# Ledger of designs, part 433: VH-VL binders against q9umr5

Target 1, 268 residues: q9umr5
Amino acid sequence: SYKPVIVVHGLFDSSYSFRHLLEYINETHPGTVVTVLDLFDGRESLRPLWEQVQGFREAVVPIMAKAPQGVHLICYSQGGLVCRALLSVMDDHNVDSFISLSSPQMGQYGDTDYLKWLFPTSMRSNLYRICYSPWGQEFSICNYWHDPHHDDLYLNASSFLALINGERDHPNATVWRKNFLRVGHLVLIGGPDDGVITPWQSSFFGFYDANETVLEMEEQLVYLRDSFGLKTLLARGAIVRCPMAGISHTAWHSNRTLYETCIEPWLS
Below, E stands for the ipSAE of ESMFold2; O stands for the ipSAE of OpenDDE; V2 stands for 0.75 times the mean of E and O plus 0.25 times the DockQ between their complexes.

## First folded at step 20 (VH-VL)

Design u1 (framework fv_nofazinlimab; at its last look DockQ between E and O 0.22; V2 from the best seeds 0.00; counts 0 for: pae E 10.7 > 2, placed apart)
Fold by ESMFold2, look of step 20:
Structure u1 (fold): chain C 268 residues (1-268), chain A 122 residues (1-122), chain B 112 residues (1-112)
Amino acid sequence: as target 1 above (268 residues)
Amino acid sequence: QVQLVQSGAEVKKPGSSVKVSCKASGGTFSDYAISWVRQAPGQGLEYLGYIIPLFGTADYNEKFKGRVTITADKSTSTAYMELSSLRSEDTAVYYCARDEYWPSSFRGMDVWGQGTMVTVSS
Amino acid sequence: DVVMTQSPLSLPVTLGQPASISCRSSQSLVRSDGYTYLYWFQQRPGQSPRRLIYEVSNRDSGVPDRFSGSGSGTDFTLKISRVEAEDVGVYYCMQGTHWPYTFGQGTKLEIK
């Protein structure tokens, strides 16, 4: 029998967005219990990410308790950051596969249509004025905004991403790393034609240096210092990278080929 | 259709402040950005700044350094522009304008208020 | 600040004839997302400005098809294929790519 699957949605999203993914799972792995969490839907997805983590934590506890052999997480876009934080703060999680579906794991630095919608008069070079303020950190998008040209502000102001990456001091950092490392597999999915995640390599823990040159995961300081366990996971053979070209941001959970190639093998 | 109704004309002395209101109706105020633009008599248009009421974020043209403040009250669907340390050259008609951001068909300043004349005279 | 330069500043035109207004920016108006945030507004005498054209060439709802916008990069044009009496007023271009947003000086359209 198949482990239960828990789905966590992204920004301006809801459980309905995953109807095709549910269909694919039902067809290929009949009998799998799939729960798409219906918390922080739509505009509620703008609430601080720590608030979202708390709410999703409360929802997943009973599901995990009923499945002592483990569960899988499929976490889309912003939801992948929520899930990574869940794995860090939950002493008692039993997640086997954490499937990160085009998530900005190392942050976001891009002018996209949805960011233009939210911050219509700002360019990415100026958004740090909003995001690296106490006011800005009360909004989810700013919790993972990562301006490579204002790294000092990022390190001092980020109340979420810099914490879960181990880039800012936090008394629980050692415990968070230990909890995250209990995951069986980290499955990273994304691609160059996403159009929203910027740089798209953020989905694979890559990110810009100060010259906007993308450094891959293994070149990142958080990897080299193993600040939250990436180096340990890679050495264990627990990191799976599944890039796929030709998929736009809204299509990751409704592409059959992507599901069969990158998701299905990890839904044991 | 969305409408923007501004407060009435004001006559002010140099060195004082003015606060112009802009009340929106016919839509969801949290989906708007509100821009402020002024026009001195016989002159062109000059952009002052904006606010995004959903987030309370505002930014200002640096030309008005420290003199302009833009705020919003979501409960009354009203934006405000306050200009302090008034000078005679601040005599102008002040406009608010809506920027519709949802759905994602970005359309700068598609609805304008009627304007508020502010006269700075001793 | 981006300087927006309109030409001509005064445009007398015979009713029924075409009119053309140029707008040039001191910097490219193409944003990193590939969009060009260039707008045209009309201000009739005694009225608030009205948006005519957004993002270079898109006509706003209720704007007659005799108005058209074109251009790219730093050079933009508003054309009126046949001027009507109701077209009297001042026309402004505006850029929304670079903060702060800036307007051209205005072009006063007058019927001869």
Scores: ipSAE 0.007, ipTM 0.411, lowest interface PAE 10.7, mean pLDDT 87
Fold by OpenDDE, look of step 20:
Structure u1 (fold): chain C 268 residues (1-268), chain A 122 residues (1-122), chain B 112 residues (1-112)
Amino acid sequence: as target 1 above (268 residues)
Amino acid sequence: QVQLVQSGAEVKKPGSSVKVSCKASGGTFSDYAISWVRQAPGQGLEYLGYIIPLFGTADYNEKFKGRVTITADKSTSTAYMELSSLRSEDTAVYYCARDEYWPSSFRGMDVWGQGTMVTVSS
Amino acid sequence: DVVMTQSPLSLPVTLGQPASISCRSSQSLVRSDGYTYLYWFQQRPGQSPRRLIYEVSNRDSGVPDRFSGSGSGTDFTLKISRVEAEDVGVYYCMQGTHWPYTFGQGTKLEIK
């Protein structure tokens, strides 16, 4: 039998968005028990990410307990960060494949139409004033806002991304790294035509430097320092990078070719 | 059962400013955006701008060249629209309206205030 | 700015007869998320505007089923299957896809 699949949705999303993915899985892996977690849907996806992590943790623990052979995680967009945090805080998770589906793993910094309506008027240049304020971190979007021009504010104010990345020292860094390294495979999916994740390379742990030049995962300090285990995972051959062009952000979970190429191989 | 109640009519001199309030009741103020629309006598509707009280972020129709300021007080569930450097052509009924969040935008204005008449005259 | 053009601007209708209002946008109102943010508002004499239709064809709660919206891209239509006396007023289309949001000129519906 196939291992159970747990799906975590993204910002302003719901379980309904994954109807096509469910069809694909059912067709190619009949009998697979797929659970799309119906938590923090829509407006509630703006809740602090740590709150979401706790909620999703409560939901996945029973599923994992009933699956001694392990489970697969498919985590879309913002959900990818939630899942990475889950794997970091859970010392007893049994995740075989962690599939990060177009997630801003290294953060978000851009003026995209998807977010522009929430933060009008020069979002790129001004959002740091909101996100790195004492109250800004009460919103999920700010939890992974990564302004390359205000790195000091990011490192000091980010209550989520900077911590799970190990960019700011904290007492749980070593344990979180150990927990995250329990994953069998980290499957990173994204692409240049996403239109929302900015830069799109964030889905592969790439990101802007101070000059807004995009550096790859291997050039990032979190990798070089192996702060949460990326370097170790890569050395194991446990990181899979699956870039694909021609896919918009809202289509990653509803593209058959993408599924067959980047997702299906890891749903064993 | 959600209602938007606006402040009373205003009479202003040219060059002055007016501030109209919009108080929301019967719902969660921070879960919605507040839009402002005006209507000159016998004319159509014109969109001024909106605010997202949750974030305190606002956007404006550039036609007003920075004369419009929209603010919100979450503690009182009240939005405000201030228009400065008033002109005779600013004479209109000003409406606030509620906008529902939708995945990547607002889902139109489903609840409207009763309107506030602002008259600008010498 | 996106220009919304309504036709006709004046619409005299006999009670019980159907009515149709056209709204055309200067560019496509289909957003990148796949939704079309086209709205219809009704403003009765002396009242605030009231939303009738959102996203082209969805009726708001309390809106009679004799109202219907249709269209795609740049061409949209509001239809009233049987006009009633309470339908007298001005009808506006609005686009919420492109900033700034813009309204049509309005269509004044009157009873003959």
Scores: ipSAE 0.526, ipTM 0.817, lowest interface PAE 1.1, mean pLDDT 94
ESMFold2 (binder alone), look of step 20: mean pLDDT 90; pTM 0.931

Design u10 (framework fv_nofazinlimab; at its last look DockQ between E and O 0.03; V2 from the best seeds 0.00; counts 0 for: pae E 9.1 > 2, placed apart)
Fold by OpenDDE, look of step 20:
Structure u10 (fold): chain C 268 residues (1-268), chain A 122 residues (1-122), chain B 112 residues (1-112)
Amino acid sequence: as target 1 above (268 residues)
Amino acid sequence: QVQLVQSGAEVKKPGSSVKVSCKASGGTFSDYAISWVRQAPGQGLEYLGYIIPLFGTADYNEKFKGRVTITADKSTSTAYMELSSLRSEDTAVYYCARDEYWPSSFRGMDVWGQGTMVTVSS
Amino acid sequence: DVVMTQSPLSLPVTLGQPASISCRSSQSLVRSSGYTYLYWFQQRPGQSPRRLIYEVSNRDSGVPDRFSGSGSGTDFTLKISRVEAEDVGVYYCMQGTHWPYTFGQGTKLEIK
């Protein structure tokens, strides 16, 4: 039988968004138990990511316990960060494939239509003023806001991304790294036409430098320092990068070609 | 010298609404959040909610079940707290307070308004 | 909601003597960032609250050094080394770590 699949949605999202994905999985892997977690839907997805991690942890623990052979995680957009954190804090997870579906794994720095209702366009450059405050950090978006022009503020104020990245020292860094390394495969999916994840390379742990030049994963300090295990995972062949063009952010979970190419191979 | 000046005392009937204003002066309004706290006579302090005027983003203590609305006008450096469906137990002094977060250090509620007495009575 | 419990609720003190107020939270006030958002406010009779201490132990500008804050996790203390007449009022602890923010019951400091 196929391993259970757990799906974690993104910002302003719900389980309904994954109806096509469920269909694809059912067609290609009949009998697969797929659980789309209906937690922190809609506006509730703005809750602090650590709060979400706790909630999702409570939900996945029973599923994992019933799946001794392991489970697969499909985590979309913001959900990808939730899942990464989840795998970092869980010392007993049994995740085989962690599929990060267009997730801002190295953070977000950009203004898109998707976020404009929250912030004026001109506020992109000023969002750090809010996001790196205690109030800002109560919003999920700010938990992975990564202003390349204010790295010091990011490192000091980010209560989520900087920690799970091991960019800021903390007592659990070693343990979290160990836990995360329990994953069988890290499947990174994203693409240049996403339109939301900015830069889109963030889905592959690429990100801006101080000049807003995009650097790839291997150039990132978190990789070079192996702060949470990226270098180790790459070395063991556990990282899969699956870029795809022509897919908008809201379509990653509803594209058959993408599913067959980037997701399906890792659901066995 | 940063100051928060609140509107005057209000007397309201049950079921009505009250809107209290809080005008900031002597600083950059957009660099701060505005929190609202109330204090019933002879009682302690209760947190109502806050707004980040820069974005217009507000959050509320769910205890008030949507009766509280906090807004801000950046052009006038004024924050507002509206409480609807007033009850006798809403009788209290309502305070606005500045929450400093610029540029990176948090200093919440370092400046307070003088308070606005809201009396709800039949 | 996080419950903040202060003790004592009434604190009669002789002028010149030290005072100590305890504040306990129902859960840890340490955020994942490592910051602890515990505040102390003073409210003199007929006045608005005034912040004395932020983030456990930092005094606001203008706050006399006879005031000090300490603690960690769930246990916090405000100390006044030498109580003065102007210190009369109600003192509140507040946590800003968990939403919604909550205050202690208040401790009424009076002169004996």
Scores: ipSAE 0.013, ipTM 0.499, lowest interface PAE 8.4, mean pLDDT 92
Fold by ESMFold2, look of step 20:
Structure u10 (fold): chain C 268 residues (1-268), chain A 122 residues (1-122), chain B 112 residues (1-112)
Amino acid sequence: as target 1 above (268 residues)
Amino acid sequence: QVQLVQSGAEVKKPGSSVKVSCKASGGTFSDYAISWVRQAPGQGLEYLGYIIPLFGTADYNEKFKGRVTITADKSTSTAYMELSSLRSEDTAVYYCARDEYWPSSFRGMDVWGQGTMVTVSS
Amino acid sequence: DVVMTQSPLSLPVTLGQPASISCRSSQSLVRSSGYTYLYWFQQRPGQSPRRLIYEVSNRDSGVPDRFSGSGSGTDFTLKISRVEAEDVGVYYCMQGTHWPYTFGQGTKLEIK
């Protein structure tokens, strides 16, 4: 029998958005128990990410307890950040494959349709004024906003991303790293035609330096310091990178070729 | 200025479906959410659900899940609400309304359509 | 669902006199951001609802200064300092903090 799969959705999303993914899993892995967590749907996906992590943690605990052989996580977009935080804060998780589906793992710095809708009078060069304020940090998008030109503000003001990346000191950093390292595989999925995640390499733990040059995962300080376990995971062969061109942000969970290539092999 | 113009009144039989349109003009259609609210004759207001056209994301009041579908067509700046398995208590005026500036303040339904009367009778 | 309870349900007032409408929620309407998504709508006879107040106390553009909103947590009030003939109608509070969004029962304001 196949391990249960837990699905965590993204910004302005709901459990219905994953109906095609559920269909693919049922066709290739019949009998797999798939749970799409129906929390923080639609507008509620703008709640602070720590509130979302807390709610998803409570929902995931009984599912994991009933599956002692382990579970898989498939986490889309913003949901991939929720899942990474879950892996850090849960000292009793039993996740084998963490499948990160086009998630802004190193943050977001782009004028996307999401940002225009949310902040129609601001450009990405000005959003740090909003996002790195007490008001801004109460919105999930700002919890992972990462302005490479204001790194000092990011490091001081980020209530979420700077903490889970180990970029700012906190008393639980060692425990969170230990917990994250219990994952069996980290499967990173994304591509250049996503159109939303900026830079798209954030899905692979790449990000801009101060000149907006993309540094890959192995060039990032958080990797080099192994602040939350990326270097350790890579060294033991636990990181899988599955880039795919030609897929827009909303199509990752409804593309059969992507599923067969990047997701299916990890649903043991 | 944003204006919302709804489709005309409908008379329907029990068990059938109705689809009400809401055409937005002025502003950028993808910059707003569109909410749907109904009001039975002589009664109060009841929230049905919404759609965010930019993301294609919709959510529904649990009371109506399984019976209501809310969609949007960005190319025509039109939102639609479809209610199936109609009952006599679904007789109401159905309104669409715009939500603006969600993250900054959540202003909630600042522009309303004129309403669409849906009458369910045998 | 969050229950929104208005009082009174019927409010006869004399022209030029103040009016006050209370709205109580079954749960706190304060989000983690500190914002409270409590709204007031006016529905004049035969018309669509019109938003008067957003986020507890902010008047929409074109809403006269005689309308004011106040409150916090679970208890909210709409006040009209001097009722005019055009104020006749039904007033609804609505919460936008908890899904699904819910309205109060309405308060029918009438001139004595």
Scores: ipSAE 0.010, ipTM 0.526, lowest interface PAE 9.1, mean pLDDT 88
ESMFold2 (binder alone), look of step 20: mean pLDDT 89; pTM 0.927

Design u11 (framework fv_nofazinlimab; at its last look DockQ between E and O 0.01; V2 from the best seeds 0.00; counts 0 for: pae E 11.6 > 2, placed apart)
Fold by OpenDDE, look of step 20:
Structure u11 (fold): chain C 268 residues (1-268), chain A 122 residues (1-122), chain B 112 residues (1-112)
Amino acid sequence: as target 1 above (268 residues)
Amino acid sequence: QVQLVQSGAEVKKPGSSVKVSCKASGGTFSDYAISWVRQAPGQGLEYLGYIIPLFGTADYNEKFKGRVTITADKSTSTAYMELSSLRSEDTAVYYCARDEYWPSSFRGMDVWGQGTMVTVSS
Amino acid sequence: DVVMTQSPLSLPVTLGQPASISCRSSQSLVRRTGYTYLYWFQQRPGQSPRRLIYEVSNRDSGVPDRFSGSGSGTDFTLKISRVEAEDVGVYYCMQGTHWPYTFGQGTKLEIK
């Protein structure tokens, strides 16, 4: 039998968005129990990410408990960050494959049509004024806003991304790293035509430097310092990078080719 | 059930400023954006800008060259539109409207205020 | 700015007859998400505008089914299957896809 699959949605998503993914899984892995978690749907996805982590934790714990062989996580967009945090705080998770589906794993720094309507006058260069305030950190998007030009503010004010990355010292950094390293495989999916995740390499733990030059995962301090276990996972052969072009952000969960190439191999 | 009630008519001199209020009732103020649209006598509609009270962020039609300021008070469920350096051509009925911005973007103005006539004359 | 062009600007109609208003945008109103933010508003004499249609073809609650919206890309149409006396007023299309949002000139519907 196949391991259960848990799906975590992204910003402004609902379970309906994953109808095609469910179809693909049912066709290729008949009998798979797939649970799309209907938590923090729609506008509620703007809630602080730590609040979401707690809610999703309560939902996945019973599922994991009933699956001693392990489970797979498919986490889309913002959901990928929620899942990474979830795996960091859970010392008893049994996740085999963590599939990060076009997630801004290293944060977001871009003004796309997808986000502009939320911050119409806050251009990318000015959003730090909002996001790195206590008030701003009450919104999920600000929890992973990563302004490369205001690194000091990011490191000091980010209440989520900087912590799960181990970029800011905190008492749980070592434990979180240990917990996250329990994952069997980290499958990173994204692509250059996403149009929302900015830079798109964020889905692969790449990100801007101070000059907005995109550096790869291996060039990031979090990797070099192995602050949350990326270097260790890579050394284990546990990181899978699956880039794909020609896929827009809202299509990652509804593309058959992408599913067969990047998702299906890890649902066994 | 949701209503937007605007402040009363204004008569202003050129060069002065006017501030129009828009109070929302019967719904959740923070779940919507407030848009401002004006209509000169016998003319069409012109979009001025909007605010998202939840975030306190506003955007403006650049045509007004920074003369428009839109604010919101969540505690009173009231949005404000201030237009400075008034000119005779600013004479118009000014409307506020509720704008849904769920699930993915603005979905247009589904509820409108009654309008506020602003007359600019020497 | 996106220019919205309505036609006709004046629309005399006999009661019970159909009416059609065209709205053309200077560029595509389709976003990357696939949504098209085209709206139709009705303004009766002496009243505030009222939204009739959102996102090309969706009727607001309370809007009679004799109103329908259609179109794609840059060409859109509002149709009234049977014009009634209460339909007298000015109709505006608006695009909400590109900033700043812009309206058409308006189409004045009158009864012959």
Scores: ipSAE 0.049, ipTM 0.644, lowest interface PAE 3.3, mean pLDDT 92
Fold by ESMFold2, look of step 20:
Order: structure tokens, then C-alpha cells, then sequence
Structure u11 (fold): chain C 268 residues (1-268), chain A 122 residues (1-122), chain B 112 residues (1-112)
């Protein structure tokens, strides 16, 4: 009787990372059909995000078709950006709850082991030279790199984040906003002890200004212009914010208290 | 402004190899992709491959079956293209060209070297 | 490999008249990122190629506004509104969407 749940993983991730989440769902919502999409795992998660969106779209279409009453999305880390783009490009999605689990929704501006591994001589202050180029945009990490000190380069070069945020005019902006607004609830999950998402408030659509001061969602131009529907969703009461301290980036899908507090209530 | 100066003309025997240099001046060398293109006498343009010096990443047109190697030396701001197992049909002018990463387009090739004639004769 | 087909291959034109060069690709040149990597180059006699147009329709700096590019998907056009004597040369389209990147055969523009 429960809506099916679709799980989309993050960077350098695989379906096995979610075994504890699956156990929690089985215990609290017996009979729920849960599909953890096993696409673009491991190194394949570095492919351009638009390529990942297309592949995940192809995988979710038959699941959504079999569930005309709707589905839920649980999307972790980089996967939350894939899911938000999916909701924008699908004219016919039937997603009720979009659960964004510690996702860099407004972008990333932080040195991580993954970036150091890929670009060992680069730091966040100079990574814009790589990421804001056509070559850099072939890597998923660069698709949501957001350097607050190089906004003009970000706006001109971003092939993904600036588009799905409506920060650059494009012919699909109105349709994408309409599609995204069909979601029932947007559940935002994250916390200050994540250690990877930088700033951690990106999981709540917060981000740095040019002085690296974090502005909250309601202070962002994309919210104020309602460029992809955040202001409209908040006014409907459709945005749920569920911050939780004490959880590291890799532990979000294996913490029972987090599941019970932030995820379980939205799996109708 | 960026200028690309290539090494001089070469005459080679079949089966040997040639290494053409492309020295960049102006701008930051690591911010460029360097592409290599050839033009046989009286013919059109053919893309060989590129290198991104910042990453050390190169890729090659499969047509050359691993005979081409593209490298860069950041300390001298110089890119190199080496073509091995030369054949008479490899006789061509070889060009290097710069792509502007930033605010310009992907693989723009906005600045070209003067060309290097490579003649393969028995 | 994506085949780029130019027409005409030879284009004699009267000075001051318009010229139009067609370029067709065997596959769509629109990347999933939304960009279309279609370029036009001019090679004057005895010179290296020179970029005219990037990403379908954007003129490079220093290129006269009598040059324009247009098209989408697989069909692209370079137009010269009023041909001048300095426009003599060979014009190439190139695609940068699909590896390996490929050029058209060239269109030789000559003054009648």
C-alpha cells in the first residue's frame, strides 16, 4: 500500500551502501517496493551529470509507469542534483516526496579527498580554472562546482548547476520550473558535521556570498526570483528542512535516528 | 597575446618518426588545450588529437592506430606531437592550435601555429 | 566518426554578392550539456587556418559582421553578406561534439 521508493546514490558510491536504509524501510513500511538504482556507480559517477540524468531517467520511467499513484525519491549527495534535474526535465514524473540527503544543491566550494585525488595540485581557490572550461565540465564534480569568487565564470561556463538553478537564461526554464513544481514535498536533510559538503548549508539551498558568508535559502537570488520554484514551494508548505548534527557524510544512509526523524514520515 | 611557433620543416624516410614542437608565448600555458591538425598537400584538414597540459591529459584520433603521441612540457611552454612508423601518405603540413578554456568555447582553436611541413620520401 | 559534408565544394562568387556555404553532420551536434560545438574556419592562400565562428553563430573578435553562422542539429550554414576580395580562400566547418573531432571537406571560395 506504500508508494514505491527509488534511491539514487552519490559520488563513488554503489547500491550496497544503502543496505541499512533498506532494512529500516522494510521494518517500518513492510511491503514497500524499494529500487536502488545501480547506474553510474564507482568511477562512472564522474561522468557528466546530464549523461547521468538521462540514464536515470530511462531507469525510472518504467517504475513510475507501474505506480500511477506516485513514487518517492531518496537521493544522496551528488545524487540529489541528478534527482532535481530529473524532476525538471520530466514532463510526466509522479514524484510525491523528493528526499535530498546531504546534497550540494547550491553547489560545492570545498577541498575534498575526491578532488585531491582527481586534481592533486589544485585547491578550491584555483580549481575554477579547471572546472569552468569545457574540459572540466566533462567531470560531474565540476558540473556543480560553485566558486563564489568567480561568479561571472560560473554563470558562463556551468553546463549543469547554473541551468537547473535558472541562473542563466535558457529556453527550457519555464518548462523545467513547471515540472519541478509538480513534486509533492521537498525534504532537505543535512548537517554541520557532514565534513564534505561545503558549505554544509548547500544541502538547504544556502551558499556563500563573495565574502564567504553563508546566506540562507531565502536570501539567495534564485529563491527571490523564484527561478525554479523554491519560493512557490516554500509558500505552499512543501519544503521540509531536517538538519541533524553529528553525522558524517558517509553515515547519512546508515543512521537510524536520522531515518526515523527525517525520512520515515515522508514514505507514505 | 598568445603566439604559437612551431619547429622547422623535416624530411623523413618511411618507417622513421618525427617530433614536431609547438612553443607558446603569452598567457598561462597550463590554461590552454593544444590541438594538432594536419593538411596533406592540396587536401583538407584532419584532426590528430589534443593535450590539456594542466592535467597532462591527451587523447588521439583512433585513425592513427597509436602511432601519434602528444605531450607537453610546462617548464618550457612547449607541446610536442610525435608520429611514428611514417608512411608516404603522412606527408603534410602539421599545425598546432590553442583552445581557450575560459570564457570561450570548447575546442575553439583560436590561435594557430605557422605549420610544419613533414615530407616522407624514400 | 561523424561525417561533415560541405556544399558546394567550389564556390565562384561575384565581388559584392552574397555567398552561402552548407555543412551537414551525420549525427546531431548538440551535446547533452546543451552546447553545439560547430565551428567555421577560413584558410587564406598560403596561410594557417583562422577561426571565424564558434558554437554555431558566435563571431570571433576581429571577424567582420558580414560573416554569420546559423543552424541547429545537423544542418549549419555560413553566410557572407557581401563578398570582398580578401574573402578568397577555403572555408571549413568542424564539429567538436563527438570524438574524434572532424572537419568538412572544405569549400573553395573564388572571385569570378
Amino acid sequence: as target 1 above (268 residues)
Amino acid sequence: QVQLVQSGAEVKKPGSSVKVSCKASGGTFSDYAISWVRQAPGQGLEYLGYIIPLFGTADYNEKFKGRVTITADKSTSTAYMELSSLRSEDTAVYYCARDEYWPSSFRGMDVWGQGTMVTVSS
Amino acid sequence: DVVMTQSPLSLPVTLGQPASISCRSSQSLVRRTGYTYLYWFQQRPGQSPRRLIYEVSNRDSGVPDRFSGSGSGTDFTLKISRVEAEDVGVYYCMQGTHWPYTFGQGTKLEIK
Scores: ipSAE 0.007, ipTM 0.443, lowest interface PAE 11.6, mean pLDDT 87
ESMFold2 (binder alone), look of step 20: mean pLDDT 89; pTM 0.929

